# Ledger of designs, part 24: VH-VL binders against Small ribosomal subunit protein uS3 (rps3)

Target 1, 230 residues: Small ribosomal subunit protein uS3 (rps3), of Nanoarchaeum equitans (q74mz4)
Amino acid sequence: MASKVIRKFIQNAKLTVFSQEFIRLYLRGANVSKVIIRQTPIVNRVIIYSARPKMISEERKAHLAKLLELKFGLEKPVIEVLPIENPNLDAHVIAERLAMGIERNIRAYRRLAQRYLETIMNAGAIGAEIVIAGRLSGQRGKTWRFKAGNLRKTGTIGQFELDRAFNIAYLKPGVAGIHVTILKPDAEIPDIIEFKSPEEISIEEIEKIDKEIAEKMKKYLETYLLAKQM
Key: E = the ipSAE of ESMFold2; O = the ipSAE of OpenDDE; V2 = 0.75 times the mean of E and O plus 0.25 times the DockQ between their complexes.

## First folded at step 11 (VH-VL; framework fv_tezepelumab)

Design w6 (from v2 with heavy chain K31R; at its last look DockQ between E and O 0.36; V2 from the best seeds 0.00; counts 0 for: pae E 6.2 > 2)
Fold by ESMFold2, look of step 11:
Formats: sequence, C-alpha cells, structure tokens
Structure w6 (fold): chain C 230 residues (1-230), chain A 122 residues (1-122), chain B 108 residues (1-108)
Amino acid sequence: as target 1 above (230 residues)
Amino acid sequence: QMQLVESGGGVVQPGRSLRLSCAASGFTFSRYGMHWVRQAPGKGLEWVAVIWYDGSEKYYADSVKGRFTITRDNSKNTLNLQMNSLRAEDTAVYYCARGPLYDVLHGYFDIWGQGTMVTVSS
Amino acid sequence: SYVLTQPPSVSVAPGQTARITCGGNNIGDEDVHWYQQKPGQAPVLVVYDDYDRPSWIPERFSGSNSGNTATLTISRGEAGDEADYYCQVWDSGSAHYVFGGGTKLTVL
C-alpha cells in the first residue's frame, strides 16, 4: 500500500523533470532558464523564465499546453512566461547561446567561449567554467576547458550559488556537448527547487508512459554522457 | 594601447643567473596567460614557458625545465623569468607574449614585447 | 616531440600571391597560428585558429588547414610583406607550444 504511494510519487517527480526538459527543448532559441511546475488541486501552473520572452508566442504556448496535457498528464496547464533578471549570470542561457553560436560558426568555439566567460565575469560572477567536448576542428573528439575566477571560494558554500547547465551544439561532424558552471556571489535568496541532472533520469519509467518521449530523452542522455566522458 | 616591455637582459657567464621582467599596460593583465618566447641570433622562435592568469598552472619547454622559473605579480602587472644555471645555448632575445584569455591551452600569442637580449659567454 | 616543417624561403613577384606551407603529422586536427617578423622587430600575429585575422591585419592575409598541411596565403604581395613567417601549434602530447622553423618571404 505504502509502496504504491511511493512509486506514484517517484513517477510524478520524474514526469515533472522530463516535462521541464521537454519544455526547454521545445522552446530552444528563447533562452529558457528555469521552468517551474506547480501542481495544486485547483490549477497546474507552468512558469517559464526566459531571456527572450517575446520569442514564446501565444500560439506556441497554446500548443505546448496541449502537448503537456495530452502526453504528460498535466491537467489544464496555465503557461506563464517571465523575464530573467540577469541573463549573463544564467548558466542555461549562456549554454544555449554558446551552443547556437558554435552551430553558426564551428571555428569560433574558442573565441565565443572566451567572450562568454568575460561576459559572465563582468556580470559579477566569482568564477565560471565552460567545457566543450566533441569534434570541432578535426576528426578526433577533444575536450576544451575554459576557466575564469575561482570555483572553490570560501569554506562556506551556502553563501554562494552554483549554477550548472548542459546544452548540445548540432554540427556537421557530429554533436558537441557544452557544460557551463557559474559561481555567483549572491546566496541570500532561498534555493529555487532545482531538478535532476540528466544522469538521474530513468528511461525505463519514460518508456512506460510514452516511447516517443523516451527516444528523445535517450538521445539527450547519450549525448550528455558522451560529452562528459571526454 | 596594449604594451609589454621587457627588461633585465645582459651578458653573463655560463652557470650564472639572470632575472627577466616584463611590465604590462593597456589591458587587464590578471585575466591573461603570459608566455616567454626566445630567439637565438639568426635562428627561429622557441617557446620557453607559460603561466596562467592566476599563476595556478605553469609549463616549460624541456630545454629549460628545472632551470627556469616563470612567475607573475598581478598587483604590479609584471611577469618574471628567473633563469638559473645558464648555458651558451640560452643566448637569445627573450620576448614576453600575451596568451589566451583565462585558461585556454590551444592559444596564440597576440601581443609581444620588444624583447631583451641575454648573452651567455665568457 | 611534434615537428612543424616550413620551407626555408619563398619568392614572389610584386602583385602575385605567396603561399607559405607548414607541414605536420595530422596538422589539420590542430589550431594553427601564423606570425610575421620583420628584421629587428618582434613577431606580429597575422592569422590565428587556421583562418581568422586580427582586425588590424589586411584581408589579403588568409589561412587554410587540412590533412598534413596548413597554408598562409598572402595575395597581392608587396615589398612590405618581406619578412620571416612562423607557424605555431599547441602540442597536447608534450604540453608544449611548437613553432615551425620559419620561412623567409622575398618580394622581387
């Protein structure tokens, strides 16, 4: 009895995480940062933070809402889009911008990574790291690591916020994984509930619900793990 | 205007030491990796050493490893090269060169100093 | 250690295109940088990351890199282009920055 309730809770939590990642993929290009899904007995709210909120049209919201209801079981979702306070300190925004910039000019990966690091540091970060892994200039996959500042500041980690994100650049030679890590000076705001890294997602449970979504998430996870291996 | 100015070169006997200095201006020195590159009279360029923007990593050419020490003082915008146990083959013009922004190992040298001459002979 | 091979000299007539090669095993997998050095002067970066130019370098300087050969191309050669030219890479195997032996460009 108790096991059944626990399994339903785990499934709902996993579906929430998958819904958030699906929303980021669906809205690629709109610089989506946080996606908050609040499930109440009265209403299911989907709050999407974006650096380019105007890129998320009412038409796209309506289609996304229908898809979330039909495929993820979110009853009557209300989609709200809010702006981001400081996009230059947001790891998800930086990772997407870098990924899309490299897609436009694969040879610029070093210059773009350096420029985004400078942007992050000028916005007040204590430290930042950008890791790019894949085939960018030759036939052999490589890992490039770009660091600025110090990601190991003070023994009191609770005073600083660590923001992490992953994104994929789709290139003619293949794919390249992009990891962005930003250590922020501001830790006064309570933690926004952050969802799991891609490694914690169970493909088995996704297949029980929707094979199409499971296939898309499998590709995402496989690309993520390959990039991390390098 | 970005500028690198080397100093401390001179004539020394084999086995002796010299300390080179490089003064930087016109850019945020503490954000760039810095290099020493040398050129023997009538010869090509030879990379000597690198130090990252915060001094956390250093690499040396095999020909100088264990004898030369690269350091930096970000508060004074200076790069230094301590050269010990000097040999005749260390005779060269020594250039200070600016490397990549932050910790990029696959970089180029975009700003160079005028060089300072080191001659090792009796 | 990794070796970069350049011809010792290249000659071109004024107004013609000069091509300076830099040979290395699988150099197409490396990011290649090029420097110009005039007599008595420090080197100047003219091409980086195989193809890119600093904003102050004329467009007639260009680069390419594939297979075992990287090439610096100087179109419409001028007397002011007479210099030594060096290619350079980072060799991750040795953790060294490596220069080619240099090529003297003469504009006759």
Scores: ipSAE 0.109, ipTM 0.620, lowest interface PAE 6.2, mean pLDDT 82
Fold by OpenDDE, look of step 11:
Structure w6 (fold): chain C 230 residues (1-230), chain A 122 residues (1-122), chain B 108 residues (1-108)
Amino acid sequence: as target 1 above (230 residues)
Amino acid sequence: QMQLVESGGGVVQPGRSLRLSCAASGFTFSRYGMHWVRQAPGKGLEWVAVIWYDGSEKYYADSVKGRFTITRDNSKNTLNLQMNSLRAEDTAVYYCARGPLYDVLHGYFDIWGQGTMVTVSS
Amino acid sequence: SYVLTQPPSVSVAPGQTARITCGGNNIGDEDVHWYQQKPGQAPVLVVYDDYDRPSWIPERFSGSNSGNTATLTISRGEAGDEADYYCQVWDSGSAHYVFGGGTKLTVL
């Protein structure tokens, strides 16, 4: 019985994810941030957060509802569209805008990435990363990385969530994947790592954190200082 | 006006050390990867090292790996190059250069300093 | 190591078009950048990302990249264009920024 319940749960979770992706694809251009599907015995609700809610007409809602019923078995879903507060700090919105921008001008992929990263940072993000992978220049697929601020993807970072999104630009020579990662300003980061010059590093402070690292740094600093005196 | 100004060049004997510095102004220094590029007298350009905008990553040319250390202080808008165990072949004009905004790799150098001369001779 | 090959020199008459080539294995798959260096001066970026140009660089400067050859094209060559030109790429395999050997452009 537990196995059946787990399977059903997994199936429902998968359906939810697929439905969400379907909605994003169907509403491409509307800058969909978040999709919440709430199933109750009384009514199925689909809440769509969008940076361009006006692009989602009643007709589109009605049609989407039918599609969700047909494709995913969501019975008579009620679709609600809500605005988002900070589109410039939304990874999904940025990813979609970037994707569509690249589609309009494939040669502008770097400039666009830079611009959007600037936008994200100006909006108050702690850090952000944009990764573009695909055939944008040349014959071979390549990966471009743009990064700003302090972005910690791994480590003893407490309860913070990175906002991550993926989108695809459909191009004449092929497709390009776009990954956007944003560390929002409200994220609680226990320790911001600042890289200092060797001369500015306090060994005593490091010793309080990790003795092994402190010893390594001490040796490094000694060597550095000796070299400086020579 | 965006500007890079190198300093610290001079004449040193082989095996000695020298520290170069580059002062940046006119742009948000902390958003750009920074590079050292050198040019031996009458020769072409040779990339030396790169440091990430936040100092988190560094890469070196094989010719200087293990001997040179690139660092930066974003609070002071300064780029540094510690050169140890200097060799005659290290004789060159050393330029600091700015990489593309936010672009961590595959980049170009759009702003250059005027360079500082390093001469290694016995 | 990845190697970029440039002709040591190129000559062009005033008003004519100069073409400087940069050869590399599958260089067409790489982003190529070009620099101009006049005697006693620091290099100046003239073309980046194969074909893009800084706003302060004249439209006479253009770039192309395909196959095994990147090309810097300078239309309507002027005496002031006389300089050394370097191509440059990032080599991901060796994690090096690589310059070509440079081409001396003479405007005669």
Scores: ipSAE 0.514, ipTM 0.779, lowest interface PAE 1.3, mean pLDDT 89
ESMFold2 (binder alone), look of step 11: mean pLDDT 93; pTM 0.954

## First folded at step 13 (VH-VL; framework fv_tezepelumab)

Design x1 (from w2 with heavy chain L105N; at its last look DockQ between E and O 0.61; V2 from the best seeds 0.70)
Fold by OpenDDE, look of step 13:
Structure x1 (fold): chain C 230 residues (1-230), chain A 122 residues (1-122), chain B 108 residues (1-108)
Amino acid sequence: as target 1 above (230 residues)
Amino acid sequence: QMQLVESGGGVVQPGRSLRLSCAASGFTFSKYGMHWVRQAPGKGLEWVAVIWYDGEEKYYADSVKGRFTITRDNSKNTLNLQMNSLRAEDTAVYYCARGPLYDVNHGYFDIWGQGTMVTVSS
Amino acid sequence: SYVLTQPPSVSVAPGQTARITCGGNNIGDEDVHWYQQKPGQAPVLVVYDDYDRPSWIPERFSGSNSGNTATLTISRGEAGDEADYYCQVWDSGSAHYVFGGGTKLTVL
């Protein structure tokens, strides 16, 4: 049992940014903001934050679960979809919306970028930047930069203070990369996979999970702690 | 009712300095890059300088580099152009112009002032 | 430096279509903007990003850009359209905004 647990934790290194990006790609159109993967000895959980949670059907969840197992070795993941509070301050949501907007009308790239910057700033952002790179006009690829507010460029803004996202618009003449950066008025929750040892799991955290799973986890932890005392 | 109003033009001798000002109204000034464009009498349009929305980046035409300085005060909705070491070829109507919203590397000029005449002559 | 070339003058009869060209090396890869300037007045943006038009500009004004030539088209020319017209681009290589030499449109 110990070896299985250890293996599961080691495999967590493979469930890095790639699994999150895969989920975003698979659920394109659902405005996925954040993906959290929590692996415990009892259950693997994938928590997806979305601005359009209704777009993620049970069928899509089931299929996604299978793909995650196949591609990343995540055993029988339970997928949960949660809404987000403010999609207008979410770089991933904005990037996806912008990408899809440009796909619908390639000529509207400037207007769309401007509009979304307004949206971001009106939502209370300190600053924001949108960079579009690709063949939107003419034959040569170009880079358009749009900035609003105050983006602190220097080293004090940690990776987690800036909300950054990248998306791709798939266009007839090619592709365009879209990069969105938002400095939110408050602290951001990092888009990371949290790996906690059984000893680090608090009862409060367990209570935030499904009741059935929580009960199983509690029993497991209790057993684990007892075993350690022996 | 977006408007740009230039001021500070006049007649000066070569080698002297002049400061132009542009007052903006009717829009959120701090969201736009601002430009100076000039036009010599009977000639075409020539871009002079740009300052981005936050004032951190500035670019100049080669013809004025080292002599002209563009500045802005977002709290006062004002754009300025300090012109030093003026030359006869600097004689022109100077226009204040607004760039596209949030644009920081490409763009057009969608709002223009009426211009202010600068004459450099002995 | 990037150079934009315009014909010095274009003439059109009232009601006819005027076409003003702007030539540049691979200008089709650039976003071209157009300005109208009447005597004694400041320039007015009439077309931007090759083909887009400000909402206050009549639909008679349109733009196209391909290859080495951008074109401003003014359909149903009116006497009030008589003005100088300038094309403009952003040259990323030199970090300059570049204007064409201007075209005087006469409506006869």
Scores: ipSAE 0.805, ipTM 0.907, lowest interface PAE 0.5, mean pLDDT 89
Fold by ESMFold2, look of step 13:
Structure x1 (fold): chain C 230 residues (1-230), chain A 122 residues (1-122), chain B 108 residues (1-108)
Amino acid sequence: as target 1 above (230 residues)
Amino acid sequence: QMQLVESGGGVVQPGRSLRLSCAASGFTFSKYGMHWVRQAPGKGLEWVAVIWYDGEEKYYADSVKGRFTITRDNSKNTLNLQMNSLRAEDTAVYYCARGPLYDVNHGYFDIWGQGTMVTVSS
Amino acid sequence: SYVLTQPPSVSVAPGQTARITCGGNNIGDEDVHWYQQKPGQAPVLVVYDDYDRPSWIPERFSGSNSGNTATLTISRGEAGDEADYYCQVWDSGSAHYVFGGGTKLTVL
């Protein structure tokens, strides 16, 4: 009996992480930061923080709600889109912007990483790191690391918040993984977003709903697994 | 105008010590990793050491590891190289060089000093 | 340790194109940088990240990198291009920065 209860708890946690990442992929380009899913018997709410809330039209909300109901069993979900107070201090927003920038010009990866790191530090971060891992031009995957400020000041929990995000640049030769880490001084900064293993994602089930999203999720999983090797 | 100026070179006997300094101006020193690169007379360039923008990480060529210490003072915009147990093979012009903005592991050297000569002879 | 091989010298006629090679195992997977050094002077960066040029370097300097060979190309060679040229990479295995042995370019 205890084993059965534990398995159900683990399944619900995986479903939450999977749905959060699905939402970010579906809404790519809208600079989605934190996604909070509050599944209760009374209220099924999906709260989406975005730096570009106008990019999330009512049509896209309706389609997303349908996908969440059909695939994840959220009964009549209510999707709320809220603005982000400081997008330049948000790891998810920066990671997406960097990923999409590299997709437009792969040779600009260094300049883009440097520019976004400058933006993060000017927005008040204590420290930040950008890591780009993957095959940008050669046959071998490589890791580029850019760092600013003081990430080693962690340890005073009431004074510091660590914001981490992962995103993917979809390139013709393959993909590149992008990790963004931002150390923030106050509580105004969004909670540290839990990034868990996406290995449990069922591409076949998503494909029944949306083939474009399924293909992007397949690339996400491939890149995630490749990045773990580096 | 961005500039790097080395000082502290000279003639020293084998087994002695020498301290090199590099003064930086015209850019935000604390955003850049800094390097020492040397060139023996009539020879090519040889990388010596790097220190990260914050001074927390340092890496050395095998030929100098354990004898040389790279340090920086971001409040004074200075880079230093303490060279102990000097050998004849350390005779070279020593350049300080700037790495790319924020980059800690892949890079080029876009600004160089004019170098300071170190001669180790009996 | 990782080794970069350059020819000791290259000669070119004035107005012609010079090509300076830098050989290394799978160097096409590395970001290759090139420096010019004139007698009695510090090195100057002329090409970085295989292909890119600092804005003050003339466009007649260009780079390529594929397979086991990176190449610095200098179009319309001038007497002012006479210098030593070095290629450079970063070796992740040793955390070392590695230079080639240098190539002396002569414009005859």
Scores: ipSAE 0.665, ipTM 0.861, lowest interface PAE 1.2, mean pLDDT 84
ESMFold2 (binder alone), look of step 13: mean pLDDT 94; pTM 0.955

Design x2 (from w2 with heavy chain S30K L105E; at its last look DockQ between E and O 0.78; V2 from the best seeds 0.00; counts 0 for: pae E 4.7 > 2)
Fold by ESMFold2, look of step 13:
Structure x2 (fold): chain C 230 residues (1-230), chain A 122 residues (1-122), chain B 108 residues (1-108)
Amino acid sequence: as target 1 above (230 residues)
Amino acid sequence: QMQLVESGGGVVQPGRSLRLSCAASGFTFKKYGMHWVRQAPGKGLEWVAVIWYDGEEKYYADSVKGRFTITRDNSKNTLNLQMNSLRAEDTAVYYCARGPLYDVEHGYFDIWGQGTMVTVSS
Amino acid sequence: SYVLTQPPSVSVAPGQTARITCGGNNIGDEDVHWYQQKPGQAPVLVVYDDYDRPSWIPERFSGSNSGNTATLTISRGEAGDEADYYCQVWDSGSAHYVFGGGTKLTVL
């Protein structure tokens, strides 16, 4: 009955998630949180929430806009960068900060994870979890879990918000995947939280536009699949 | 400043019970996993039990499982060990020890008490 | 169950380097921690995560871990270093914390 409409919606949802993750990877270091893409007949708005909006120069915006238009079908996108209300409660921001901190000093992974958990809890989270998987301390990959507060409670609309993010620390021994989950007492319902699986991303298509990003996306997918099997 | 002080040790007959307490001060107790570690006279260290920072999870060494119960009261900054069905092999100095901030796994013990002696005779 | 093996004793001349070993199957894949215990006292953490030191522990204490052996190294040994030393890991297979049998260090 509505099969064709549902299939088209699923295809559009995949492109939206892929575009959002591409933007986060392209703008790595700017602590990008939410990326909202609104396509209308009049304008295509790309709203990028960042904890470091000054890190997103006009040159980078222009290049990103061109990439989004040519390869992702966003006709003449208008890129707007907005600050984040509370970066210490944002899973994407925390995951990137932790990943970059570990890249700077691989031996600090435990201290950094514990410090960020305390930062999250002091910012008002009900609970938080940080999972790091990869080669950090030995010859084999391991998984480290750091938990604070209570993640067992799930609220109704307007009581709790679950914020999840994934990031990668690029290290000499290999990569380490980082999952951050934050349970917040936020009243708002976030836009589409149910993202499609990263394994559906076409690395070959990305290579046509940026080889560095394609390589990072390849490692992202590989690390995600390994972490999912654990 | 940061201190752990055990109490409740003593001499007891086999098959009886004893309750140990550990008072914590100088740090935010409710953020840390807590452990009991024991040492028989002239012997090495043996881990006994752990309780998660919020009290929701507990793990025990096989030698004490089913007989010992670890608990905590985060409002009073206290850790407890209820020891039932005591045996001669339980004779030891019992230490409370602080585990890592917010997690129980892959941990070390950075703060130790001075211990309390438990003697199970006959 | 996972077993950590330490030599029962090690002797070193003053000013020389002492090395205390902790053997275990695939211990190089574990985070190894070391404790010093002087007679009548509680243990004190001296090395954690294989080779990191608490800020109050002198730099002459160091650690290493590879293969089946972790090692605590005490350079420029002093009479004040005489103690029992224990290695410790967390064993994920049993969810237990495991100590080695201990090594008595004597400085002669």
Scores: ipSAE 0.267, ipTM 0.662, lowest interface PAE 4.7, mean pLDDT 82
Fold by OpenDDE, look of step 13:
Structure x2 (fold): chain C 230 residues (1-230), chain A 122 residues (1-122), chain B 108 residues (1-108)
Amino acid sequence: as target 1 above (230 residues)
Amino acid sequence: QMQLVESGGGVVQPGRSLRLSCAASGFTFKKYGMHWVRQAPGKGLEWVAVIWYDGEEKYYADSVKGRFTITRDNSKNTLNLQMNSLRAEDTAVYYCARGPLYDVEHGYFDIWGQGTMVTVSS
Amino acid sequence: SYVLTQPPSVSVAPGQTARITCGGNNIGDEDVHWYQQKPGQAPVLVVYDDYDRPSWIPERFSGSNSGNTATLTISRGEAGDEADYYCQVWDSGSAHYVFGGGTKLTVL
């Protein structure tokens, strides 16, 4: 019995992580900040925090619910969309905006990074960092690091005190990874553990966690990319 | 307008020391990496040193490493270059230059001062 | 250290297009920046990140970078374009900013 409970717990944890990432991908453009999945015996609730909640229509919610059920076994999820208070201090929002901006104009990567750092700092951040890795200029993939304020002075800034996000810009010559780190002025650690993006994990690691889910995610990503190209 | 103004240049004998200063105005100084670039008479540009926006990281050209020290005071919008053990080959116009906003790598120089002449001669 | 090679001089007739090259091993993989320096003046950034241009620089100035050669192109050359031009890169290997030797552009 204990083993079954543990397995269920692990499965649920895995489900949560992958489903969160799936939701972010599915709702790309809606500036999703946080996704909370609450599973109860009565109802499965998916709470999505977004800087652009109006972009998530009822139809999209309905479709997302179906996908979550089909792909992750989340039975009849109820999707709620809530606004976020400070989009300019949200690493996920900034990462997505930056990624999309670079997609629109690859040559503007530096200016965009600078602008968003300004935005973050003006919003009251103690420090921020943007790292872009990819082929944005030249023939070889490079890494650009932009940094503002003070990120280091708090040697004890636990992994949880920093708002971190990863996003991918899909470019004609390839992809660029975007990392955003923000040290917020009120650095309170939410009780909610934000999971790393699957992109931050090696495919091998993902497959070790749950091969079936990994495969489904890959297929979805492929489909998404194809759709975007159309 | 954004401006950099160098000072402290002059004529010194070999082995002596000189301190250059650069005053920045018209922009938020603490957001930018700052550089020294020099140009010997009739020669090309040579990068000398960089200090990051927070002053925590510094890099030097091999030709000046161990002899020159770059510092900044963000409260005074000032960049400095302490030059010790000066050599004849250090004779040059020294420019203060601003790096890209928030950029710590792959940088360029978008604002330059007028330069200050340093002559090292016996 | 990384080495950038420029021709010592380039001449162009007024109204014609000048091309100044900057050679380096796999320079196409580096972000190249260009500077104009007129006699007795400080350098001015004219092109950065291979092809981008400051807003105050005329559109006549453009840049390209591929393979082992970066090129600064000045279309419709004017007498006022006479200057020394320098290419520059960041060498991540040595943590050095590297300039080319400079090219004197003459408009005759």
Scores: ipSAE 0.730, ipTM 0.869, lowest interface PAE 0.7, mean pLDDT 89
ESMFold2 (binder alone), look of step 13: mean pLDDT 93; pTM 0.950

